# Ledger of designs, part 17: VHH binders against f4i9g2

Target 1, 368 residues: f4i9g2
Amino acid sequence: RSEKSEERRFDQKMSAHGAGIKTSSSAVPFASPKSRFLSKQEKFYPRCTPRLTGPQSRDTPPKRDTGIANEKDWGIDLLNENVNEAGTNEDGSSWFRESGHDLGDNGYRCRWSRMGGRSHDGSSEWTETWWEKSDWTGYKELGVEKSGKNSEGDSWWETWQEVLHQDEWSNLARIERSAQKQAKSGTENAGWYEKWWEKYDAKGWTEKGAHKYGRLNEQSWWEKWGEHYDGRGSVLKWTDKWAETELGTKWGDKWEEKFFSGIGSRQGETWHVSPNSDRWSRTWGEEHFGNGKVHKYGKSTTGESWDIVVDEETYYEAEPHYGWADVVGDSTQLLSIQPRERPPGVYPNLEFGPSPPPEPDLPPDQPQ

## First folded at step 5 (VHH; framework vhh_3k1k_2)

Design i5
Fold by ESMFold2-Fast, scan of step 5:
Structure i5 (fold): chain B 368 residues (1-368), chain A 121 residues (1-121)
Amino acid sequence: as target 1 above (368 residues)
Amino acid sequence: QVQLVESGGALVQPGGSLRLSCAASGFTFSSYAMRWYRQAPGKEREWVAGISSSGGSTSYEDSVKGRFTISRDDARNTVYLQMNSLKPEDTAVYYCATYRTWGSRTYYDYWGQGTQVTVSS
């Protein structure tokens, strides 16, 4: 009951934002008020922020915290080929390190390093695997997979990858970054999953996005967003966030914008659906003509509406990266990968577009 | 085999009370949210009440709110609908159903055959 009452207050607040919107700012409909949906998302979503920790010792593998993942942990030591060592820490926990090297067709090379630990009684464990891959097509990849579980039955898994694709036929080169993370409770039906990606090419084409999902206390929530730049001044940005209860009440907020040289549109919707599929919503939109005039319109299921043209300067510069110099600087580890030397008279197996290398047979026990 | 069996339907006077039961078998009852629906002659079936898998949350259609109470007994694999202050417009066949939500989709895996409630003087 109380939840349905809160959702009604939320709908009324969103409706009130529609009244008097006419004087200038489209920010009011997509301003980030603290909503019930967002507070749940923020409360239970582990943020992908870098750990504020000092440098890790390479001589003693770090312990992992249960259920919490950091945004980036690129302490990759791929220079320790043919490592195979194990030991016991002062607290009785055990650890191991191993490394390997795989070779394949078309100059394929994969160097990998793996470490892990287990508590004294075996009730908790963790592993981390790092790798670099390359071949003669100009392909380069860095990756890491981490996983763990604790005595409560909680489990977590994360992966990070950074990839360079080179297409010499089309003169296209692209860098792609991605991560997937998840954690699951061992004592209740609760967990979260997140995936994010960033893709850039030398001509300023850019895609970024994220998909997030979680469940706790009989509620589920989803958050998706994306950004796309074509390298020619066109931009698309969007966000879609929504939640539902096990009993079928749903609510959400979504918006998108598309612009080219100050001409474009924005639109959005805040919505609520009852268990009987009765829908309450407020929709809004803007059309920007690039001539100092903006068309603003919207309506709600409560009967509010507006449809006006105002004199307003549209100052929207899509700030795409028109070259990847800034991205390249962040990709120093990826760019430092040394491919196998190609013998004289041997040519890469190249087709139109990039050629993916074969996947190595990495150690088992990595979760889905 | 999965089944839901409703019982407790009867003829009652306006202002009366009635308790409906729905006995479940053939599945892990405690893992499913449960709902009650009703259908009056010549009308579409409508949702009446819902209870979460844990029993910690309940919801009701506006016309029955404050008069009906949904509950569950997982030890007996049974969901109940306590109906108080009954009105002639509550006359309908009452059905119980399992309820599962995944993403933007709602799944109704199992339905009972229904029990008739008639409220008249």
Scores: ipSAE 0.085, ipTM 0.611, lowest interface PAE 6.2, mean pLDDT 71

Design i6
Fold by ESMFold2-Fast, scan of step 5:
Structure i6 (fold): chain B 368 residues (1-368), chain A 121 residues (1-121)
Amino acid sequence: as target 1 above (368 residues)
Amino acid sequence: QVQLVESGGALVQPGGSLRLSCAASGFTFSSYAMRWYRQAPGKEREWVAGISSSGGSTSYEDSVKGRFTISRDDARNTVYLQMNSLKPEDTAVYYCAARVPWGTYESFDYWGQGTQVTVSS
C-alpha cells in the first residue's frame, strides 16, 4: 500500500497540470482517466478483502496472515528437540509433533521437524514442516513449509527459505532468500499467489523482487516489482501492476527508475484497455543530469503532452518495497542456527541481520 | 484434454436468426469466462461477445449490441450465441474461446475450430 501511495504522489507531481505546464486542449473528457483508474485501482488491491485475510488458527487453514509472526508461531525450536508426540486440545482438535535427521557426504546434515493438527470433526487440517540443511563447505539452508485444507476444498500453503553459499572461487558468501504463499477457494473461482526473493553477495550486489497474482469477484490482478543494486552505486527499481476483468477490460500502472551517482532517469505508464481493445495511456519520464536540471516529458492518448527542462528543487526517491523479512516474520529465527566456522581467510564481511539467539542455558545448579 | 466444439453455423438470409453452440470438455467449465470471436475473409479476428464465469455479466462489440445475446448452460458445459437481425457484414467464421485469467503467468485462451456463418440471399 505504501509504495502505491508514493506512486500516486509521484504521478500527481508528474502530471501535465501538476508540473506547472498547461497544454492547450479542446477535448471534453467523458470520464476523468485518473478518477476512473483510481476507482478501479481501489478494487485492484485485494489485500483489503476480508475473505483473503483472517485470523490464523492452528486447527483450521488460515485465509491470509501477512503480519510479523511471533516466536511462538514458529516451529524452529522443534529442530533442537527429538520429539514424537500427539495430543488433543481443549476444543477437541488433535495435534502431533515429530522430528528426524539425515546425514550424507561432505558433512551433509538435514534436521527436520513437523507438526500438524485436525479439527474435532476432521473437516479441516494443517501441517507445518521446518528443516535445516548444512555441510562442510559452509552451505546452510533453513526453511519452512506450511499448508492446510478443509472439507469444502479451500486450501492454502506457504513456504520460505534462506540459503547461504560460500563461493570458494571468490571467497564470497552469497545469501538467497525466498518466500511463497498461496490460497485457493474450493467453492469459488478465487485465490491468490505471492512470491518474494532476495539475493545478496559480500560486495553489496543485491537483487530482490516480488511476483503476485490472484482472482476474486471475476477480476484478476498481477503485481511485480524488482530492485537491483550493483554494490557500486547503481540502483534499478521498478514496479508493474495490472488487472483484468473476465470480460476483457484491463488496466495497469508501471514505473522504472535507474540512478548512478545522482544521474539517472524515471519513467512510467498508466493505461486502460476496453474489451474492444480501445486503449487509453499516459506515459511520463524524467532525466536527471546531476547538474541541477531535470528534463520532464510525457504524453497521453487524450492529447496531453509536455517536454520541459526545469531546475531541480527536490531530490525524489522511490518508496522502498516490502521485502522478504517483512512477510516471513522475525529474522532472528533464521539465525538460531549457529554459524559454521569458515576456513581462514574466507570470513564474509556482510552483516547477517540481528545477532543469533544465545545458546541454551545450562541447567540451573541444585537449589541450596 | 481441453476441447471446444462450435456448431450451428449455416447460410441464412439477411434479417434471419441463428443460434451458435459451443460444447466444452476437459476443464471446469463453470470456472471460465467464455467469449465469442469472429473472422471475416481478409480481416483480423475480432471479439464479438463475452460472458462471465458466474453468468451474471455480459459484454458485446458495439456492432452487435441489441442483435446478439450470449448465454451459458453450466450443466451442459455449453455457451450459446443467439444471433438476430443478421446482416451480410456478419458473415464470418465464429470461434468460441475460454480464457484462463489466473493461475498461469502467460494468460492464454483455449480455442475451438470455428463454425461458418454466411449471410446472403
Scores: ipSAE 0.193, ipTM 0.659, lowest interface PAE 4.6, mean pLDDT 68

Design i7
Fold by ESMFold2-Fast, scan of step 5:
Structure i7 (fold): chain B 368 residues (1-368), chain A 121 residues (1-121)
Amino acid sequence: as target 1 above (368 residues)
Amino acid sequence: QVQLVESGGALVQPGGSLRLSCAASGFTFSSYAMRWYRQAPGKEREWVAGISSSGGSTSYEDSVKGRFTISRDDARNTVYLQMNSLKPEDTAVYYCAAPYRSWGRYEFDYWGQGTQVTVSS
């Protein structure tokens, strides 16, 4: 009867939150709802490394920036300046800000700015780095990396980047965006991680996704989703969300859908596993024929089953209007990056430059 | 090296009591949930009881609920199973396990070698 009891509890949780899994408040993308749960010393280093070249004193402390890179970001404004400033506040805390410029092969250029602070006793610190990169292949990158820690051992980091890849020979251009954020507690086995990415090309091909996980109150949760549009009318979307207690109860919900011009399918699974590894599952599917008929089917481990055809119009939302302007509307800063002038008669090495970021895999082991 | 060593198994009469112990070493015991499983000859292992890493939560299989109590002593790196009102159906080899690191890329269980409990007249 423990199995029936667990099924009833699981069903109640699902009904209180629709078809979703209600395990934690971690559903807000890239929010910092638990700022006290910061990562200890995890940090992503860009290839463009800032160089410190002596401090300059300034009376005005740097303003803390809470946004991702945009036209209002303070750190981005510093990319066009020659600054190297440091100071000490009345409370004994210290701050610095600096900028620089590095050059390399095949037209490589990196402009960067960095700012940070440290408490009087050194118990807390923070750093923010902004950069822009370009080369003669048409590559452009804009990014930010932020990290911090406090006296309680809480730590956090985040990074965001936007990249333009251009193949001069095929005239193929792609814009890729990604962001990662993590926070860990110094006093509890608790924290969260979020990774998000978005890719577009000039022909309307689009790929978006996120991987999230967290741990709080002896419960861990994972959330993954993806969307793919081929620019020719095909749409693929999926989600996979699941949670686990330290006592070995785990539960999840996953689904996918594939459509082309009102014809397609959806399928999913809601599942629960008890501590003794007894698995309950409900699987479902829909086939949409585009003719006002929908085939709906499904089954559960407890004997529920259905296989019916209903009269129902497929009201799939039309794909977003695709055009280059629609996919680069928020990329003004990236597109304004000024590459180094290429000398007459010099051809770029088209194999130079960073590869697209790999698709994210399983989250790293966090508490060790 | 991770090791789990169970002890306390014995032959007892129906209605009797036993306390099983599982001594853990080679990992940060206080960071792991702990579980007890049992296996009768010719049957698969079944879960019996679990305790969270903090000790604040416990769970039991319905057939043992009210008769068995799981507890832990982090200072001694030991998890216990107090078994009361034993029945012949409780006859099995009892194993302790340290399951999953929920943050790990790979889930894994550490298992002991087991301790035999026999309930017979």
Scores: ipSAE 0.151, ipTM 0.627, lowest interface PAE 5.1, mean pLDDT 72

Design i8
Fold by ESMFold2-Fast, scan of step 5:
Structure i8 (fold): chain B 368 residues (1-368), chain A 121 residues (1-121)
Amino acid sequence: as target 1 above (368 residues)
Amino acid sequence: QVQLVESGGALVQPGGSLRLSCAASGFTFSSYAMRWYRQAPGKEREWVAGISSSGGSTSYEDSVKGRFTISRDDARNTVYLQMNSLKPEDTAVYYCAKPTYPWGRTSYDYWGQGTQVTVSS
């Protein structure tokens, strides 16, 4: 399911990008019989979950295109219950729930709830921890960490967090969301890792991205993408996907686009490398002048080339379809965190709070 | 301390057969794909054959496909190249090679000293 959701979101971005380009002429790059596109990759799934008769792991809060995270979905209700319990299911498996409330300097407060289980023979186990954090600097955090493992050496872990950085003095605010997931086999050279992040500020700066990699059936793959909006009309989007076999065949597809005020470029490369290091590639590019003309060019290692100027209206997404106002509306649980009361005359000490994040930068994995 | 030691090279007549062995040590052999390469006199080194870490898949250069067979014995940390229907064009020093990493973007960068195969009457 989660794999289907992730792939669907990525495919929607690719489709939206394709839909955003409209040509008055069908000037299509010449197809090569030797061209290869990255094949869809399969993922490994470990069998690390307890039987259905026991307590179940709660779903991580929905992403923005699948719904709005709410108190029930988040598990925030567990934080309010302050429960410590343990028991045994009908199948002999064990379970526990525990909770805590930690206080620290500068108004630091962490409320957390943990749940877990273990099979009757101890051969499989899982845990999940949910928390909220706040302090007097205006910082707020929601988080979840889940993990499981079995006696065959299979393991998985997942984290998700949402944070608010708020400077009450300057009225600046930033919201960041991120998640990481990993699964690995103990009996096969197989596993995968996924990381995604979304960052927003009140001035319209937006950074989103994902890094994914995995191995199954003696094939490794990497998928990366990023989106950057500066809040001033500039946009950068890119994707880089590639795969290799243990025997040395490699192939990939990458592209990027950069636009500002109707002017910009798109470029990409589809490539293949044989085990003997023979490389085939097809490169393409577009220069958009903002005047109803687009320069399209490209070449391949098999001798195909084109260099044309067409009459074409440039379409691109100048701003994210989901931005600051949307993320604020979807962060009700985060924004509802109640910080500790601050005694009269006590000022927050920013040195003891979480460090502000560095100035927004482009995603680390820019296309070469 | 990665070591690869090739053996089995010899002088054979055209149409003959030969089996090369590569003994590996200093790494977890069963976790790595392995390759055979060759270098003919006055030519650049070329890839010949590859075998996956599980042994479940193999790949060959077009000129040797159907004549050469790569295999592995993980219990003995050894990779083999069975060469049948040898031609004078197969004359070369044969090297086995290990990738740097068992998983990820890899180049084959660990080589043995090679074993000489000569095909002539």
Scores: ipSAE 0.005, ipTM 0.494, lowest interface PAE 10.1, mean pLDDT 75

Design j1
Fold by ESMFold2-Fast, scan of step 5:
Structure j1 (fold): chain B 368 residues (1-368), chain A 123 residues (1-123)
Amino acid sequence: as target 1 above (368 residues)
Amino acid sequence: QVQLVESGGALVQPGGSLRLSCAASGFTFSSYAMRWYRQAPGKEREWVAGISSSGGSTSYEDSVKGRFTISRDDARNTVYLQMNSLKPEDTAVYYCAAPYRPWGTTKYSYDYWGQGTQVTVSS
């Protein structure tokens, strides 16, 4: 469904730049352009054989069915298991699970759990680590890091974290979520990378975004999008998606919208470039004045153009990009983290937090 | 350091044939598509042919289809352009190019270019 919602949103934006949009009171008279970018972009996925014994890898955000964070989804229940064990399967493969606690200054505490498996010769392996961090400043962090490789030489890694920065004893200052995933083929020039982030504060300021790219079947694609809400009614949304073949064909679609209380604008471009650099483009825009009039305009390299004012009430409904919309709800697991007990008369150093979370490895390894 | 070095340019009579070579170094050649461009006297540089990183796909400008063949030898880090049935209008400096986009970014996009090799088709 979330994918259908994203498709509907994308289709709404695509339809807005072309002809064929029709309501009972208004229509864009020109035919919608053909767009190669509407074709599904395929992603490479490494072959992973399920383990019959030992631990199994868990799903992580940003995409899941529940729509809200809960302990089972985050794997936080693993931190309550005091299990250190390892084993060997009949085929010579091995597996392990371990856990620990680290303590530091200013009430720093990290609880972690790690599990993994490895083939006898090390040609195939996987690991995942889950952790929970806190300190006396009100800082709280949940995280996961996964990685693996298979006997074909494919590799993958994934990280996810959720962080609370709290400036007063009960005030929620800011929550930040981020996730990164990558997969690379060991036998062909194929792979993909995805990064998502979501930040919001107690006053309603919100920033969400994603940067994605991939290569498969001699085609590369890039997708970026962002959303910004100022907590005072202003909304900024944009997307920029494009692809190219190794033989020089490129195409893309981009749009942005800015609204405040029914007043705002939308604009976009769908474009295509041949190997000989022949460019086709369709640009479009809308100006919403909040007075029952909407200015719609656009042009194409094929000579189509329009510049009209229509009678239309501006009703703005923001449809979030998929993935992060499903996880906006609560942070019960993050907020349930229990900090170390503070001794009487010892006060937290509010100028210092725990060590910054590990930054994602960016950019990914380049071709040799 | 990334380098592309073209060779094989010569003076050829109309109807003749010529094979151009482009030797690549400083990058993982097998991971890159390769292209040939040409620039005739007083004209803009134009695309001639392309070959995918796997070698499984090729593409040609309409005026050279059926006469030119692009190929690659990944063991030698070399791309070739076999030119048959040459015409005076094929006279140009021929350039080898590797389209480069750093893995994971849209900010930096450019082609690695060679210095070119002169092909002259005349009696």
Scores: ipSAE 0.242, ipTM 0.679, lowest interface PAE 3.8, mean pLDDT 74

Design j10
Fold by ESMFold2-Fast, scan of step 5:
Structure j10 (fold): chain B 368 residues (1-368), chain A 124 residues (1-124)
Amino acid sequence: as target 1 above (368 residues)
Amino acid sequence: QVQLVESGGALVQPGGSLRLSCAASGFTFSSYAMRWYRQAPGKEREWVAGISSSGGSTSYEDSVKGRFTISRDDARNTVYLQMNSLKPEDTAVYYCAAKTRTWHSGYTYDFDYWGQGTQVTVSS
């Protein structure tokens, strides 16, 4: 008879044996394995959200962390409301809205709008700010920052920004998007952080990535991934995901691929470390020759191994799913920013603009 | 000031029992996983037992499983190690340790605290 316990025994046997027990070549992974880590972000979000009788909070970017910004409305219309007002809701909570306009050197202009509130007893507060920036170098920026906290020590914040850099000499434009989100518990050792970015240029260069860190239920996790396309047929993709318990058990999966013109490699590692520092790992690799032959190899610490050459067509994504034309089509609000009028005979100072946004921190190398 | 203070170490006969205590102060004890380590003369420090911040999970080094029991009392900010069926090879200085992560500006930071140790000697 077929029972649920039979499925569990089968899965346990497959896990114990691994892919190295001379199974079919189809048992070797061809793409980044799906993370087995639950989304802790969806399980922890402190109650720091506004309750207003005035303007409601809008959908915030991004709607998903796939490295693609796909928003319908991110609140830019707030910048067209030149108001400074405050009030008290029927429940005794307070709210405010304010706007401003700052000017600086080299045509710098910043328009911003901010709103916020506080609960009746002062135990919860929140703030939400939108802005646009421009200067005479062709730089344009849209951004939003939201945050909240309560008297129990819970806090959250999120930011999103989109920027345009323009090089008129090479006619090379770049659009960069980034977002950061964080939530933290004040009463338990729990929280999460997410950072993602996507960058595009007019010649097809594309870079995307994310860093995620979190802790919930006595477990900490890290998820990192990146994709790079040079616009000339080269692609690099990688994922590194791992977790640990408070008691020192660690496990993870990492994977990388590099291809150009049908030639390249994939490699990865699944690993586990006990509290006693005993390490198990399974490593695998593929070498693609571009001639319908693929060299597949791998090994584990428990002695399984394979080293075979198979007849197999190489498949990989040579170009990004979402590229320059898509970004330009989705960046109409950014591109519609009106810079300050430049007086006749005044040239932009291309050496004096806002500093480029800081690059995302790369994950540190393995400890020595 | 953060402190971990171990106590309860003694000379015992093989087959005997002993309970070690570790009193914590200067931090939020209930937010930390607690661990016991030991170090015998001329050997490296080794992990012995661990208990999660909630107390819901425990773990043990293979040579002490079934003989040692780790527990915690968050009301007293104390972690315990009950040692039964002691063997001469259990002779060591026993240390308690606390580990947690904190969040700041989108980054995680590990903080470890260690006690000064308590001597356990198992000898006939």
Scores: ipSAE 0.012, ipTM 0.479, lowest interface PAE 8.2, mean pLDDT 74

Design j11
Fold by ESMFold2-Fast, scan of step 5:
Structure j11 (fold): chain B 368 residues (1-368), chain A 124 residues (1-124)
Amino acid sequence: as target 1 above (368 residues)
Amino acid sequence: QVQLVESGGALVQPGGSLRLSCAASGFTFSSYAMRWYRQAPGKEREWVAGISSSGGSTSYEDSVKGRFTISRDDARNTVYLQMNSLKPEDTAVYYCAAPLRPWDTYGKYSYDYWGQGTQVTVSS
């Protein structure tokens, strides 16, 4: 009996960690029609000094850990104004660099740099665009967009941006960060997509999330998660992960938890569906009363069930792992953007909230 | 634009054989798995067989395993269901399905395309 209670508690804990999803993250990205996995996990940091020549190709999709904890260094290196250069690297590949400075209404300013090239045999091409934007509403943005493709039909793109929204009258500041990455095969129905975001305001409100999906070796997978902190001790976290074979077998794991000061609940489901739509599932839940008692319950389609109250301390972490002071400290380049001088007697066109400035003509930022 | 057209349904005696065909158009046929389903009067639609995009893997409902064989011809954009040792309980409308899930969309809904079906009747 006691061992079954311990096993049930362990199963619930493992379910909360997505133990039912048996896809390897190392199988997700691939860089070629031959389904080659990147032999080493690469850390890609968006900030680097622009180079006119390089030893490595830019037509290979970069891979970076798509995680909040590793994405705190946001920077770009812009070229001087009105650069327009081209040449040939030592390996025979060609390159170009250009830069611009666009001005618009309401103090809009965009400083941007773009570079790109082709392999020596013309079989692949790539571009990178880096920008900073500002206007008189207090809006500031840093961003990058990278893309590449080859003659075999493979393509990839990556974007990230960091944005400051600031209302001068309400003294409300919000910093938002996001990144999106995708790679597609031209010869196989295979590829992957990752998107993540994090948002912070000066009152301690925090929202983070990610959406991931892909296909490799006749299997598709989808993963999303989110977490929310209200700055006042409330926490909401959830995940939903599932996978599918071409022949219709599906399986997944999902859970959510909501807590305030040691009181709250969590619940989840691990499920499996056969090609004939026969469904197995195990659902579980916990109610945490903050008094050293936890109500645990669950059931499965095979008739397993439990409904018990146990003596257990509730682990609760009310604070986000990355707070406003850290965000402001890490966002020095964003915060140092110099807006255009506003002439005396000319006021920003404040339309309800910050008005996003016109975007540069950039590649698509959504998977197709 | 996406279209599936089934053919080959007929009236047959118990123990007989039929080959069903499904001609596909409007998508990259060789990149997707294909499936056969059937629906008998008054019953829910039942999965019958599946074949992977490569053709290297096949799967079958237990009641048809050993009697039915699914195959594909990518040059002709066609999937086949060879039905042997037919039984009266195999009487149904047979549907071809292309499980065209956009892999670039997070969703739990089926985006499958279906044919109009072909009637198979197994009786005296």
Scores: ipSAE 0.193, ipTM 0.658, lowest interface PAE 5.0, mean pLDDT 74

Design j12
Fold by ESMFold2-Fast, scan of step 5:
Structure j12 (fold): chain B 368 residues (1-368), chain A 123 residues (1-123)
Amino acid sequence: as target 1 above (368 residues)
Amino acid sequence: QVQLVESGGALVQPGGSLRLSCAASGFTFSSYAMRWYRQAPGKEREWVAGISSSGGSTSYEDSVKGRFTISRDDARNTVYLQMNSLKPEDTAVYYCATGYRYPWGTRPEYDYWGQGTQVTVSS
């Protein structure tokens, strides 16, 4: 099982960094390989459409496994452009843009912008909606919803949302991000779904996770993982990945770890089920005592077992979590939302992490 | 409502051939992988063969590889098992069943099974 043990080590490291690897040549990869679109389209250059004709249709599905940190393509400029217009391109395709805002109680304000298009024959269509929300409690929200479909039965949608919230009872600022994406084939029994979330507070409490599943070439896969950090040295990480074929073969790998200041445990299982329901599995565990000793144990359904204590130093992964300043820096668009003017004395000034950086000013005259 | 009906079982001599059919109704047949199982008296039910929903992939239990061929005809909602070079050890009731199907975004659907058809290989 040397190869399987090596795969386990890579899977563990990859999961801590938001990636994994495949375990079989016939299996759907647990790793997130970059789309081969660029390797086949390395000479492709998009044509810019004139502003007055509006945007061209977006009839391509979203990319799989892009991750939450890379989904910050905020159309904030669209929210600042108050346009309501529609037209037809020279190729016969149609497009529209619309915008609006809603006001409500407690200083509620929502600005939104929507755009979309349809091919000349109606065989493809897409929409994209961007919004920001705020109120006088310091709540701020940015969001986007995109979707498309074609006459071949292909369909896709994606959403992204980022929220700043202060809990009135605990008096803690919290940033929450979530994203969901889905694409389905109309001609093949194929598609994928991803849900990602990240939550952080000003004290370093962190919760991250993902749920993914998909199907391609008569194979289905499921991937779930989570990370929790309490901001005080405790860490909990886990992953659960499995796949199956229509012909009845299934396999999977799962593990979890819990640590505080070098003391903790890890455990996991690698398993395989044949079409006739014969199950093989191998379970393993580690207990870390923080004193330079590690208890390692495990067993398999075929009788393999071990139970040993070794001399090893316990250490955390290199990148366990981001600091609050990094999270706030990544949320500059959210923090730049301008709430409605409030009456004097209605709400106290709410303090969050670092404010968005001010616009660059011309440097003062050089003194001599 | 949902039905799988096997047919074609018979008494044949060793070395003979037989073709089993399984007619499906009450569901979208082309969306399901299909499988054949068999069970001899007093033995566990064993998987024999499988064919993917597209028909592009097939798989077989080791003892029947090279002798049995699974195929499907989606226009007729039928899956077939062609059995060649039959042996006395192939004597069993043969069952047709659906394979895995996960409706997109939902929980797995339960398997559907037929009533079986008896194959007897003896001289």
Scores: ipSAE 0.078, ipTM 0.596, lowest interface PAE 5.5, mean pLDDT 72

